# VH-VL binders against Sulfurtransferase Alvin_2599 (rhd_2599): the designs that were tried, part 17

Target 1, 107 residues: Sulfurtransferase Alvin_2599 (rhd_2599), of Allochromatium vinosum (d3rpb9)
Amino acid sequence: MVNEIDSESLSQRLADTEDVLLVDIRTPAEIAQGMIPDALQLPMHLIPIRMSEIPKDRDVVIYCRSGARSYQACAYLMQQGYGRVLNLRGGIIAWARHGLPIVAPEG
Below, E stands for the ipSAE of ESMFold2; O stands for the ipSAE of OpenDDE; V2 stands for 0.75 times the mean of E and O plus 0.25 times the DockQ between their complexes.

## First folded at step 12 (VH-VL; framework fv_acimtamig)

Design k4 (from g5 with light chain Y95W; at its last look DockQ between E and O 0.93; V2 from the best seeds 0.84)
Fold by ESMFold2, look of step 12:
Structure k4 (fold): chain C 107 residues (1-107), chain A 120 residues (1-120), chain B 106 residues (1-106)
Amino acid sequence: as target 1 above (107 residues)
Amino acid sequence: QVQLVQSGAEVKKPGESLKVSCKASGYTFTSYYMHWVRQAPGQGLEWMGIINPSGGSTYYAQKFQGRVTMTRDTSTSTVYMELSSLRSEDTAVYYCARDFYGSGSEGDYWGQGTLVTVSS
Amino acid sequence: SYVLTQPSSVSVAPGQTATISCGGHNIGSYYVHWYQQRPGQSPVLVIYYDSDRPSGIPERFSGSNSGNTATLTISGTQAMDEADYYCFAWDSSTWVFGGGTKLTVL
């Protein structure tokens, strides 16, 4: 079962300065329109070869546009031994609807 | 201009190994992932694996686990694909292809292909 | 294993719209890419990330992906579009090509 976190809970954990890594698996074109602050940009199709960049000893929140693709990414990573991955429910759309910060890509 | 130039055609016997090279030019070699794809005569495309030339990490299709090894030489900007324990069904054109991630709107780039024939 | 199912062939009259399907369970939760291969040539990426078109690919090529089906659409089909077309996706374990579709323009 994929563990999920909603936008409000994630926002609170970030406000509490918890050690949480965000991963944006969307396309470069989508990210160019805005992303969640400080997220690692890791396109979905490269997850198999780039998964070593994702820590196993921290909570990791993975998001996409709506949560559907990131749910599949989380399921895969759990099968690969990543026990602390969480799917952002509703993706960046839900994040934006809660009025939470969206920034220009840093790269 | 981006170019991927592969080694020439080879004829092999069953049980031997093949090694195809793919020399990259016209871009920063370590900035882009490289796929290997093969195509048996008259058949479709078959994905074999991917390599990150920066650190040499790889990810292989399950069908080829234990038989395929992908490596690179950053000093010559060359990627290699080795396939061992060859069988007649390994007869194919083998392609290297640069992944589209990081290319902006350019898409991907493919080598010219290398025909490898496995016959007894 | 994950299989991307394509029709083996599609025939279309010049100027008409060709559609090529790529079926896979829940494929709409992944990104689908499309390749064109003319006889004797290396493949060419025509659509990536479901619907994005590389520069140099004509506007008449478009893509969509929803539910269990991704679709490559070629409007105003020309004789030069006669080729094999492959969908390609990461399937939560490996990258996989569809079986390919031969597009014939008659």
Scores: ipSAE 0.748, ipTM 0.923, lowest interface PAE 1.3, mean pLDDT 93
Fold by OpenDDE, look of step 12:
Structure k4 (fold): chain C 107 residues (1-107), chain A 120 residues (1-120), chain B 106 residues (1-106)
Amino acid sequence: as target 1 above (107 residues)
Amino acid sequence: QVQLVQSGAEVKKPGESLKVSCKASGYTFTSYYMHWVRQAPGQGLEWMGIINPSGGSTYYAQKFQGRVTMTRDTSTSTVYMELSSLRSEDTAVYYCARDFYGSGSEGDYWGQGTLVTVSS
Amino acid sequence: SYVLTQPSSVSVAPGQTATISCGGHNIGSYYVHWYQQRPGQSPVLVIYYDSDRPSGIPERFSGSNSGNTATLTISGTQAMDEADYYCFAWDSSTWVFGGGTKLTVL
């Protein structure tokens, strides 16, 4: 079973520590509309070949638009030995609805 | 303009190895992932694997693991796909395809295909 | 193993709308891409990330993905659209093509 974290809890953790890596698995077009600050951009379909960029020794929160795709991504990573990955419940939609910060991507 | 030019057709015997090349031009070679896909005569497309821009990482379909090797030569802007222990069912047209990630709205680009016939 | 299921063939009259389905368990939780392959030619990407259209692809091509079905829609189908169409996706383990659909324009 995939572990999940809600937007408010994630926001609190990010305020308390910088030891959490955020991974945005959405498309470039989606990201262009706004992203959670300081998130690593890693398209879902490239996870198998780029997972070395995801640390195993720290907490990693993966998110997408609504939480559905990122849930599958977390499940895959767990099968690959990642024990500290969490899915952002509700995705960036829930994040935005809670009034939490969203920024334009750099570029 | 982006171009992927593959090596010519080959005839192989069972047990031999094939190595198809894909020379890229018209773009930054070290910025894009490359896929290999094959198609048996009259059949559908079959994904074989992917290699990252640097060539330092690959991911292969389970079916081909242990038998396929993908490599890159930056100096010649060429990607290679080697398949060993060939069997008759390996007869197919083999394609290289540049991944669309990083290309924006350009989509992806495919080589012209390389026919490899495996027959005793 | 995860399988993407397509109808073997679809027929449509010129000017009519063609729909090609790609079925898979929770396929809506993945990104689906569509390739067109005309006889004797290399495949061409016509839809990526469920509904995005590459430059040069006619606007009559569109895509959607939800639940257990992704769909390629071709409105105002033309003779030149006659081809094989393949859906393609990463399924949490590997990349996989659908079986392909032969679209015939009557």
Scores: ipSAE 0.857, ipTM 0.944, lowest interface PAE 0.6, mean pLDDT 95
ESMFold2 (binder alone), look of step 12: mean pLDDT 93; pTM 0.948

Design k5 (from g5 with light chain S93G; at its last look DockQ between E and O 0.88; V2 from the best seeds 0.82)
Fold by OpenDDE, look of step 12:
Structure k5 (fold): chain C 107 residues (1-107), chain A 120 residues (1-120), chain B 106 residues (1-106)
Amino acid sequence: as target 1 above (107 residues)
Amino acid sequence: QVQLVQSGAEVKKPGESLKVSCKASGYTFTSYYMHWVRQAPGQGLEWMGIINPSGGSTYYAQKFQGRVTMTRDTSTSTVYMELSSLRSEDTAVYYCARDFYGSGSEGDYWGQGTLVTVSS
Amino acid sequence: SYVLTQPSSVSVAPGQTATISCGGHNIGSYYVHWYQQRPGQSPVLVIYYDSDRPSGIPERFSGSNSGNTATLTISGTQAMDEADYYCFAWDSGTYVFGGGTKLTVL
C-alpha cells in the first residue's frame, strides 16, 4: 500500500525545514499553470528512465493534479526499492484549495 | 521541419545483429527523447525502448533486455538501435519516434521505418 | 504485463461519429495517447495526454480517459480517417500499445 500525506501535513513538514523532495509528475502544460515551489519536474512516463534522479535515502513526495496518477507512480517506485515515497493526497488541487503557495515554473 | 530519416532495409540471418540508424533534423536534437517501436508484418505496434536526450540513459522493454542497445551521436544527430541474436520473429518494420514530451503542442514524429527481414 | 484492449474493428459512415475504446485496468490513472496509422505509412500522434491534440490534427479528433477506459472520438468522420488506431500508455514501468483498431469509413 502506498503511503500518503495531505497538503497541510506536507506544508508543515516543509515549514519545519525537513529534507523532503517534491516531484511533480504532471504534464508540461499543467505545470505551466503553476507548481509547488522547488518541485522536481519529472513526467510520469519518464520515471523509469529518470528514476536515478529520485533519492532513496530521503523522503520523496510525489504529486499530480488530483493524487491518482502520483499514487500509481509511488506504487511503481516502491516496487523499485523506494521505501520513502509518499503520495500527495488530493494532488495540487487540494494544495491550492488550502491556499498553499503555487509558483510559475522557471524553465 | 522535423524529419527523421532511417537507414535502408536489411536482410539478416538468424543469430546475426541489426543496427538501424535514425538521423534527425529540423529541431534541437539534444532536447528530446527517442523511442524505438517495431511492427511485424500485419501486426500491431510494439514498443522496444527509449533513450534520453544525452544518450546517457536508456530504458528497454523487458522482452528485449540484454539483446537491444540504443545509442545516439550528437555530432551527427543520429540515434541507433542495435538488436542482437536475431530470430525470424524479429522480422518487422522498425521505427524511431521522437518523444512529444517537451514539444508543447507539436506532438511526436516518426521515421519512415526500416524493414528488417530475418530468414535462413 | 499490462494489456490495453481495443476493438479489432470499427465501421462508420462518412460524417458520422466514430468511437474507439481502449480498455485497461485503472487506465484513467495514467496518460493515454493515440496513434493513427494509414496503410503503408508511419504512425501519427493524434491525441496525447488523454485529450490534448497536436498541432495540425483536425479538431474532429478528441480523446478522454477515465476509470478503465480511454476513448478516441472522431466526429464528422471522413474517408481520410480510415486507418488503424492504437492507444498507448505507460503503466508501472511498461510502455504498451493496444492491439489496434481498424477504422473503416463506409
Scores: ipSAE 0.890, ipTM 0.951, lowest interface PAE 0.6, mean pLDDT 95
Fold by ESMFold2, look of step 12:
Order: structure tokens, then C-alpha cells, then sequence
Structure k5 (fold): chain C 107 residues (1-107), chain A 120 residues (1-120), chain B 106 residues (1-106)
């Protein structure tokens, strides 16, 4: 029921300059150790009050550490009418294992 | 330093409304989310809702949807919680609490609580 | 809908380890936070995001969360740790406190 995308496919879409929003739902402590470039930092527990920051008219990839929490976040957002959300399969762990870019969080 | 000071205890009758204030000081009021939580005598904690003081957006527990309204006044750094159509089971201590997100390792901060008694 | 289940009470001797459970379906796929409430006082956050500790909370407080159970662990339990403890989680749009656990240090 939740649509998913793997790290290599996401990397290719970003390299092709596709209009995709990344959302990092991890904790501030985890993000401080590195995040995917340009991701919106939106902690999981604030999704209900902050979901208006997530667009419905473009693809949105939600990620966490391993993909489990972001899967649940995607399920909730789909129930709220967000038809273009995708879970990053394997989370930032899988992203990092593919050698893909990790950056320090923006202030 | 950071303080959340709530309005004083109230006694209400069934069918009335309550309105509790929570005045914040010692931090940038609009940078942090505020929760409301209540606790009936001898019972556990019950989450009621959350407000973003920056834009006034809210999210309420389903149990209170339609009875609760949370607002804020940025000029006085104050959050309000209003609960209508009161019943005796609404007797509780009502707390405001600043969410821990954005505070680094400081954690959260809670008001002192406001006892509201609903009796005929 | 989701229910977070805690034991009503836990008793431990001073210096021993106290373990307080919080049961919920698939709770390991959400973040769990823990609050301490001493008699007559407002709650205090002691663990957030499953296992992070706010400044000023002793390192003997720790948390874990996997599967259907989150756990608050207090090692070297002291008399000052005697309080009620609540787990708290967001789950598919529902924010829920557990029923609370009274910790007694004998």
C-alpha cells in the first residue's frame, strides 16, 4: 500500500534534476550526524501539525534511519490525501551504503 | 528563565465553558509548539492538542474535536485553551507544555497546572 | 485505535535496576517519550526519541524501543526516583499516554 523507492532510483531522479522533495523525519541528534542534501527537517511527532509544509502536487520522498518509521509516516500521509509520497526503502543507512551524498544540516 | 505561568483555579457548572491561559517568558514564544494535557484527580495524563504559536495552526485529540479551541496572542506571549459544554468528568488539572523540538538537549517545560472543578 | 499498556506499579530495592514497560502494537516504528511525575508536581521529560536524555537527567535513566515494547530503565535506583512514569507516543495521528506506572523504591 505504501509506495517505495530505492536509493539508486532516487539518486538517478535527483541527478536528472527532477522536482522531488526529500523529508527527513529523524531526530535532531541523528540529523546532526548527517542528512541527505536539501531535505526538509520535519520530526515524525510533528507531522500532524506540520503536514501543510508537505506539498500534494509533487513527489515527496520520506526517509528515516532504516525505512520503518518513514513507512508509517507515508501511510498516515496517504490517509490524509497525500497521494505522491514515497518511502525511501532502507532509509539513510541504505543511501549511505550506496556511497551517496551525506551533508551537514543547514542551520 | 523559561517560565509557563497558567491562570488560577476555576469552579464551573455543567454546560459552561472553561478558558485557561498560559503565559510564556524567557524564550522566543513563536519558535516552539505548545501542548495541552489534562489530568483528572487520581488519574493519568491525557493529551488534548497542540498549537503552533507562529501561525496559530492547531491539531486536536479526536476526543475533544468540536469542544476544544486553542488560540494564542503573540503580543502577550500567551496561549489559551477553551473547552465547552463542560461535564463533571472534565474536572482535572490542565497543563500547558512546551514541546521539546528545537530546544537542543533542554527537554521540555510545563506550566504549574490549573485545577478546574466542574460541579453542580 | 492504539492503546499503550503499562504495569500499574513496579517495586525495586535501592541500588537495583527498575524496568518499566510500555506495550503497543508496532510501537518500535514510532518514537516513544517518557515523563516522570512526582506527587504534586508537573511532569518532567526524562527520555525522548526512545533513548535520548535531556540535560539534567541522570545517565542512569535509559530507554529502548523495539517491536511491540518500549522500556524505561533506571539503573542504580534511588529514593528520589520514586514517582509515576508515563510513556507517550504518536501513532497514525493519535497521541497517546500510557496509563502510568507508580515506581516504589523500598
Amino acid sequence: as target 1 above (107 residues)
Amino acid sequence: QVQLVQSGAEVKKPGESLKVSCKASGYTFTSYYMHWVRQAPGQGLEWMGIINPSGGSTYYAQKFQGRVTMTRDTSTSTVYMELSSLRSEDTAVYYCARDFYGSGSEGDYWGQGTLVTVSS
Amino acid sequence: SYVLTQPSSVSVAPGQTATISCGGHNIGSYYVHWYQQRPGQSPVLVIYYDSDRPSGIPERFSGSNSGNTATLTISGTQAMDEADYYCFAWDSGTYVFGGGTKLTVL
Scores: ipSAE 0.717, ipTM 0.914, lowest interface PAE 1.5, mean pLDDT 93
ESMFold2 (binder alone), look of step 12: mean pLDDT 92; pTM 0.940

Design k6 (from g5 with heavy chain H35Y; at its last look DockQ between E and O 0.86; V2 from the best seeds 0.79)
Fold by OpenDDE, look of step 12:
Structure k6 (fold): chain C 107 residues (1-107), chain A 120 residues (1-120), chain B 106 residues (1-106)
Amino acid sequence: as target 1 above (107 residues)
Amino acid sequence: QVQLVQSGAEVKKPGESLKVSCKASGYTFTSYYMYWVRQAPGQGLEWMGIINPSGGSTYYAQKFQGRVTMTRDTSTSTVYMELSSLRSEDTAVYYCARDFYGSGSEGDYWGQGTLVTVSS
Amino acid sequence: SYVLTQPSSVSVAPGQTATISCGGHNIGSYYVHWYQQRPGQSPVLVIYYDSDRPSGIPERFSGSNSGNTATLTISGTQAMDEADYYCFAWDSSTYVFGGGTKLTVL
């Protein structure tokens, strides 16, 4: 079973520590509309070949638009030996609804 | 203009190896992922694997694990796909393709295909 | 293993709307791409990330993905649209093509 974290809890953790890596698996078009600050951009379909960029020794929160895709991504990574991955419940939609920071990507 | 030019058709015997080349031009070679797809005569498309821009990382379909090797030569802007222990069912047209990630609205680009026939 | 299911064939008259389905368990939780392959030619990406359209692809091509079905829609179908169409996705295990659908324009 995939572990999940809600927006408020994630926001609190990010305020308390920088030890959490955020991974955005959405499309470039989606990201262009706004992203969670300091998230690593890693398209879902490239996870198998780029998973070496995801650490195993720290907490990793993966998010997408609504939490559905990132849930599957977490499940895959867990099968690959990642024990510290969490899915952002509700995705960036929930994050935004809670009034939490969203920024435009650079470029 | 982006162009992928593959090596010519090959005839192989069972147990031999094939190595298809894909020369890229018209773009920054080291900026895009490349993948390989094959198609047996009259059949559908079959995904084989993907290689990252640097060539340092690959991911293969489980069906081909241990039998396929994908490599890149930056100096010649060429990607290679080698398949060993060939079988008759490996008879197919093999395609290289530039992944659409990084290209934005350009989509992806495909080579012209390489027919490999495996027969005793 | 995970399978993407497409109808073997779809037929439409010129000007009609063609709909090609791609079925898979919870496929809406993945991004689906669509390829067009005309006889004797290399495949061409016509839809990516469920609904994005590459430059040069006519606006009559559109895509959607939700639940257990992804759909390629071709409005105002033309003779040149006659081809095989394949859906494609990463399913959290491997990359997989659908079986392909032959679209015939009557």
Scores: ipSAE 0.860, ipTM 0.943, lowest interface PAE 0.6, mean pLDDT 95
Fold by ESMFold2, look of step 12:
Structure k6 (fold): chain C 107 residues (1-107), chain A 120 residues (1-120), chain B 106 residues (1-106)
Amino acid sequence: as target 1 above (107 residues)
Amino acid sequence: QVQLVQSGAEVKKPGESLKVSCKASGYTFTSYYMYWVRQAPGQGLEWMGIINPSGGSTYYAQKFQGRVTMTRDTSTSTVYMELSSLRSEDTAVYYCARDFYGSGSEGDYWGQGTLVTVSS
Amino acid sequence: SYVLTQPSSVSVAPGQTATISCGGHNIGSYYVHWYQQRPGQSPVLVIYYDSDRPSGIPERFSGSNSGNTATLTISGTQAMDEADYYCFAWDSSTYVFGGGTKLTVL
């Protein structure tokens, strides 16, 4: 079962300076248009070879544009033993709709 | 500009191993993922696995798990694919390719292919 | 287990629009890429991330992906478009090519 978190709850956890890692699985072209601050840029098709970059001992919020692809990524990672992954419900679109911060990619 | 040059065609016997090289030029070798695809005569494309040349990490298709090994030599900008315990069904053209991630709008690049024929 | 289903062949007259389908369970929740392979040549990426075109690929090539079907569309087809076309998905469970579609321009 994939656990999810909404934009308001994630925003509050970040405001409380909780140790949460964000992962953006969108394409480089999408990220160039803006991303959630401090997210790890990890395109969906590279998750199998790059999953060791995702910690198992912290909460990890994975997002895409609308939440559909990141839901599938969470399901895969849970199958691979990642028990603390959460899907951002509604993706960056919902995040932006709530007026939450969007920044230029850092690289 | 970007070029992937593979080793020449080979004829192998069942039970042997093949090892195909893929020499990269015209770009920063360690900045891009590389993958291997094969194509049996008259058949479609079959994905085999991917390697990150920077650290040497790999991910293999389940079908080839235990038989395939992908390595690289950063000093010569070369990736290698080794397939062991060959059978006649392994007769194919083997391609290396540079993944499109990180290339902007360039897409990917493919080697010329290496025909490996497994006798019998 | 994961299968991408393509028609074996598609035929179109020059100047008409060709569509090549790629069927897969919930494929719209993944990214689909398309390769062209002319006889005796290595594959060439013509669409990636569902709908992006690499530089040098004509605008008449386009892609879409939703639900259970991704589609490669070639408008104004030309004789040089005659080739095999493969869809490819790097989803969260496996990497798989479709079986390929031979495009014939009559």
Scores: ipSAE 0.664, ipTM 0.909, lowest interface PAE 1.7, mean pLDDT 92
ESMFold2 (binder alone), look of step 12: mean pLDDT 92; pTM 0.932

## First folded at step 13 (VH-VL; framework fv_acimtamig)

Design m1 (from k2 with heavy chain G102D; at its last look DockQ between E and O 0.90; V2 from the best seeds 0.81)
Fold by OpenDDE, look of step 13:
Structure m1 (fold): chain C 107 residues (1-107), chain A 120 residues (1-120), chain B 106 residues (1-106)
Amino acid sequence: as target 1 above (107 residues)
Amino acid sequence: QVQLVQSGAEVKKPGESLKVSCKASGYTFTDYYMHWVRQAPGQGLEWMGIINPSGGSTYYAQKFQGRVTMTRDTSTSTVYMELSSLRSEDTAVYYCARDFYDSGSEGDYWGQGTLVTVSS
Amino acid sequence: SYVLTQPSSVSVAPGQTATISCGGHNIGSYYVHWYQQRPGQSPVLVIYYDSDRPSGIPERFSGSNSGNTATLTISGTQAMDEADYYCFAWDSSTYVFGGGTKLTVL
């Protein structure tokens, strides 16, 4: 079972300056339209080869557009020994719906 | 323009090793992942593995684990794929393909393919 | 092992719409890409990330992905579209191509 976190809870954790890594697995085109601040851009299909960029000793929240793809990503990472990964329930859609900050990517 | 130029056709015997090269040009070599895909005669595409831009990390299909090695040479903008312990079923056209992630709307680019024939 | 299932062949008359399916368990939760391969040529990416179209690919090519099926749609099919088409995805375990579909334009 994949652990999930909702937008409000995530926002609160970030506000409390909790050390959480955000991972955005959406497409470049989607990211170009806006992303959650300070999220690591890591496309889903590159997770196996970029896994070393995802820490195992801190909480990691993975998100996509609606939460469906990120759920599978979390499931995979859990199989790879990641015990602290969470799926953002509702994805960035839910995040935006709650009026939470979205920024343009720097690239 | 982006080009991936692969080494020429090879004939090998069972038990030998092949090493195909893929020379890239027309783009920043160190910005893109590279895939290797093969296609046996009259068959479909088969994914072999991927190597990251720096060459420091690879991920291979389970079928080829222990038998395939992918490397990069930044100085020559060349990616290599070595397959050892060749078998007749390794007869195929081998392709290098630049990953599409960082290419945006450009898509990906493929080499022209390298035919490797394995026969006794 | 995860399998992407494609029909072996699809036939359409010129001007008609060709539909090529790519079936996989919960494939809608992954990104699917489509490659076109004409005889004797290297594959060409025609759709990526389910529905994005690379520059230079005609607008008649479109893609969708939901549930257990990804679909490549070619509207107004032309003779030049005759080729083998492969779906491709990472399924949380490995990269995998579909078996390929030969599209014949009658």
Scores: ipSAE 0.847, ipTM 0.940, lowest interface PAE 0.6, mean pLDDT 95
Fold by ESMFold2, look of step 13:
Structure m1 (fold): chain C 107 residues (1-107), chain A 120 residues (1-120), chain B 106 residues (1-106)
Amino acid sequence: as target 1 above (107 residues)
Amino acid sequence: QVQLVQSGAEVKKPGESLKVSCKASGYTFTDYYMHWVRQAPGQGLEWMGIINPSGGSTYYAQKFQGRVTMTRDTSTSTVYMELSSLRSEDTAVYYCARDFYDSGSEGDYWGQGTLVTVSS
Amino acid sequence: SYVLTQPSSVSVAPGQTATISCGGHNIGSYYVHWYQQRPGQSPVLVIYYDSDRPSGIPERFSGSNSGNTATLTISGTQAMDEADYYCFAWDSSTYVFGGGTKLTVL
């Protein structure tokens, strides 16, 4: 029901400069420990009032720590008409395990 | 110091509307989301909705959709909650509460509550 | 109506550990926040994002969330901790409070 993408495939799409939006739904404290470059910071508990910031006409990859919370967020957004959302399988943990870039949040 | 000061208690009749104000001070009004929560006498907390004071966007609990309207006036740093077609079960204390997002370690802040009694 | 299930009351002796549960299907896939409401007062956030504590909340307050249960734990419970406690979460459709738990310190 929820479409997913793995870290290697996402990394390749970003390297190819594909038009993909990343969304980090983790808490400010988690993001302070590091985030995927260029992700929109949109905490899970504010999704209902902030979902208009998520485009419906682009691929959107949503991630959390492990993929569990972002799976639920994707399911909700699909219910709300967001047909192009993808869950990052394994979250930022899997991303980091593959040696992919982690950056400090923008200041 | 952050303060949320709400309008005073009201007595209403069934079928009327209520409008509660919540004036914010001690912080940048448009930087934080505001919730409205009510509590019937002797009962638990019930979430009603949330407003972004910056753009005025709102999200309401389905139970109140069609009866509730939340607005704000950025020039007076005030949010409003209006509930129409009142019934006796709408008797409650109504609270405004500042969301904890981007508060650092401050957490949240709540208004003092506004008792609204709906009776014949 | 409430989606999150809490016991209606919990009683502990001073100095003991109190645990207050908040049950929901797969609640570990959401963030749970906890509010304290003392008699006659407005609620106060005591735990947010499952386990974070606002400044000014004693470290004896802690939280956890996994599987189908989130838990607020108060170690070394004091008389001033006597209050109603509510869990709060976004449950994939709307924001919801649990029904509340009255903590009594005897």
Scores: ipSAE 0.702, ipTM 0.918, lowest interface PAE 1.6, mean pLDDT 93
ESMFold2 (binder alone), look of step 13: mean pLDDT 93; pTM 0.948

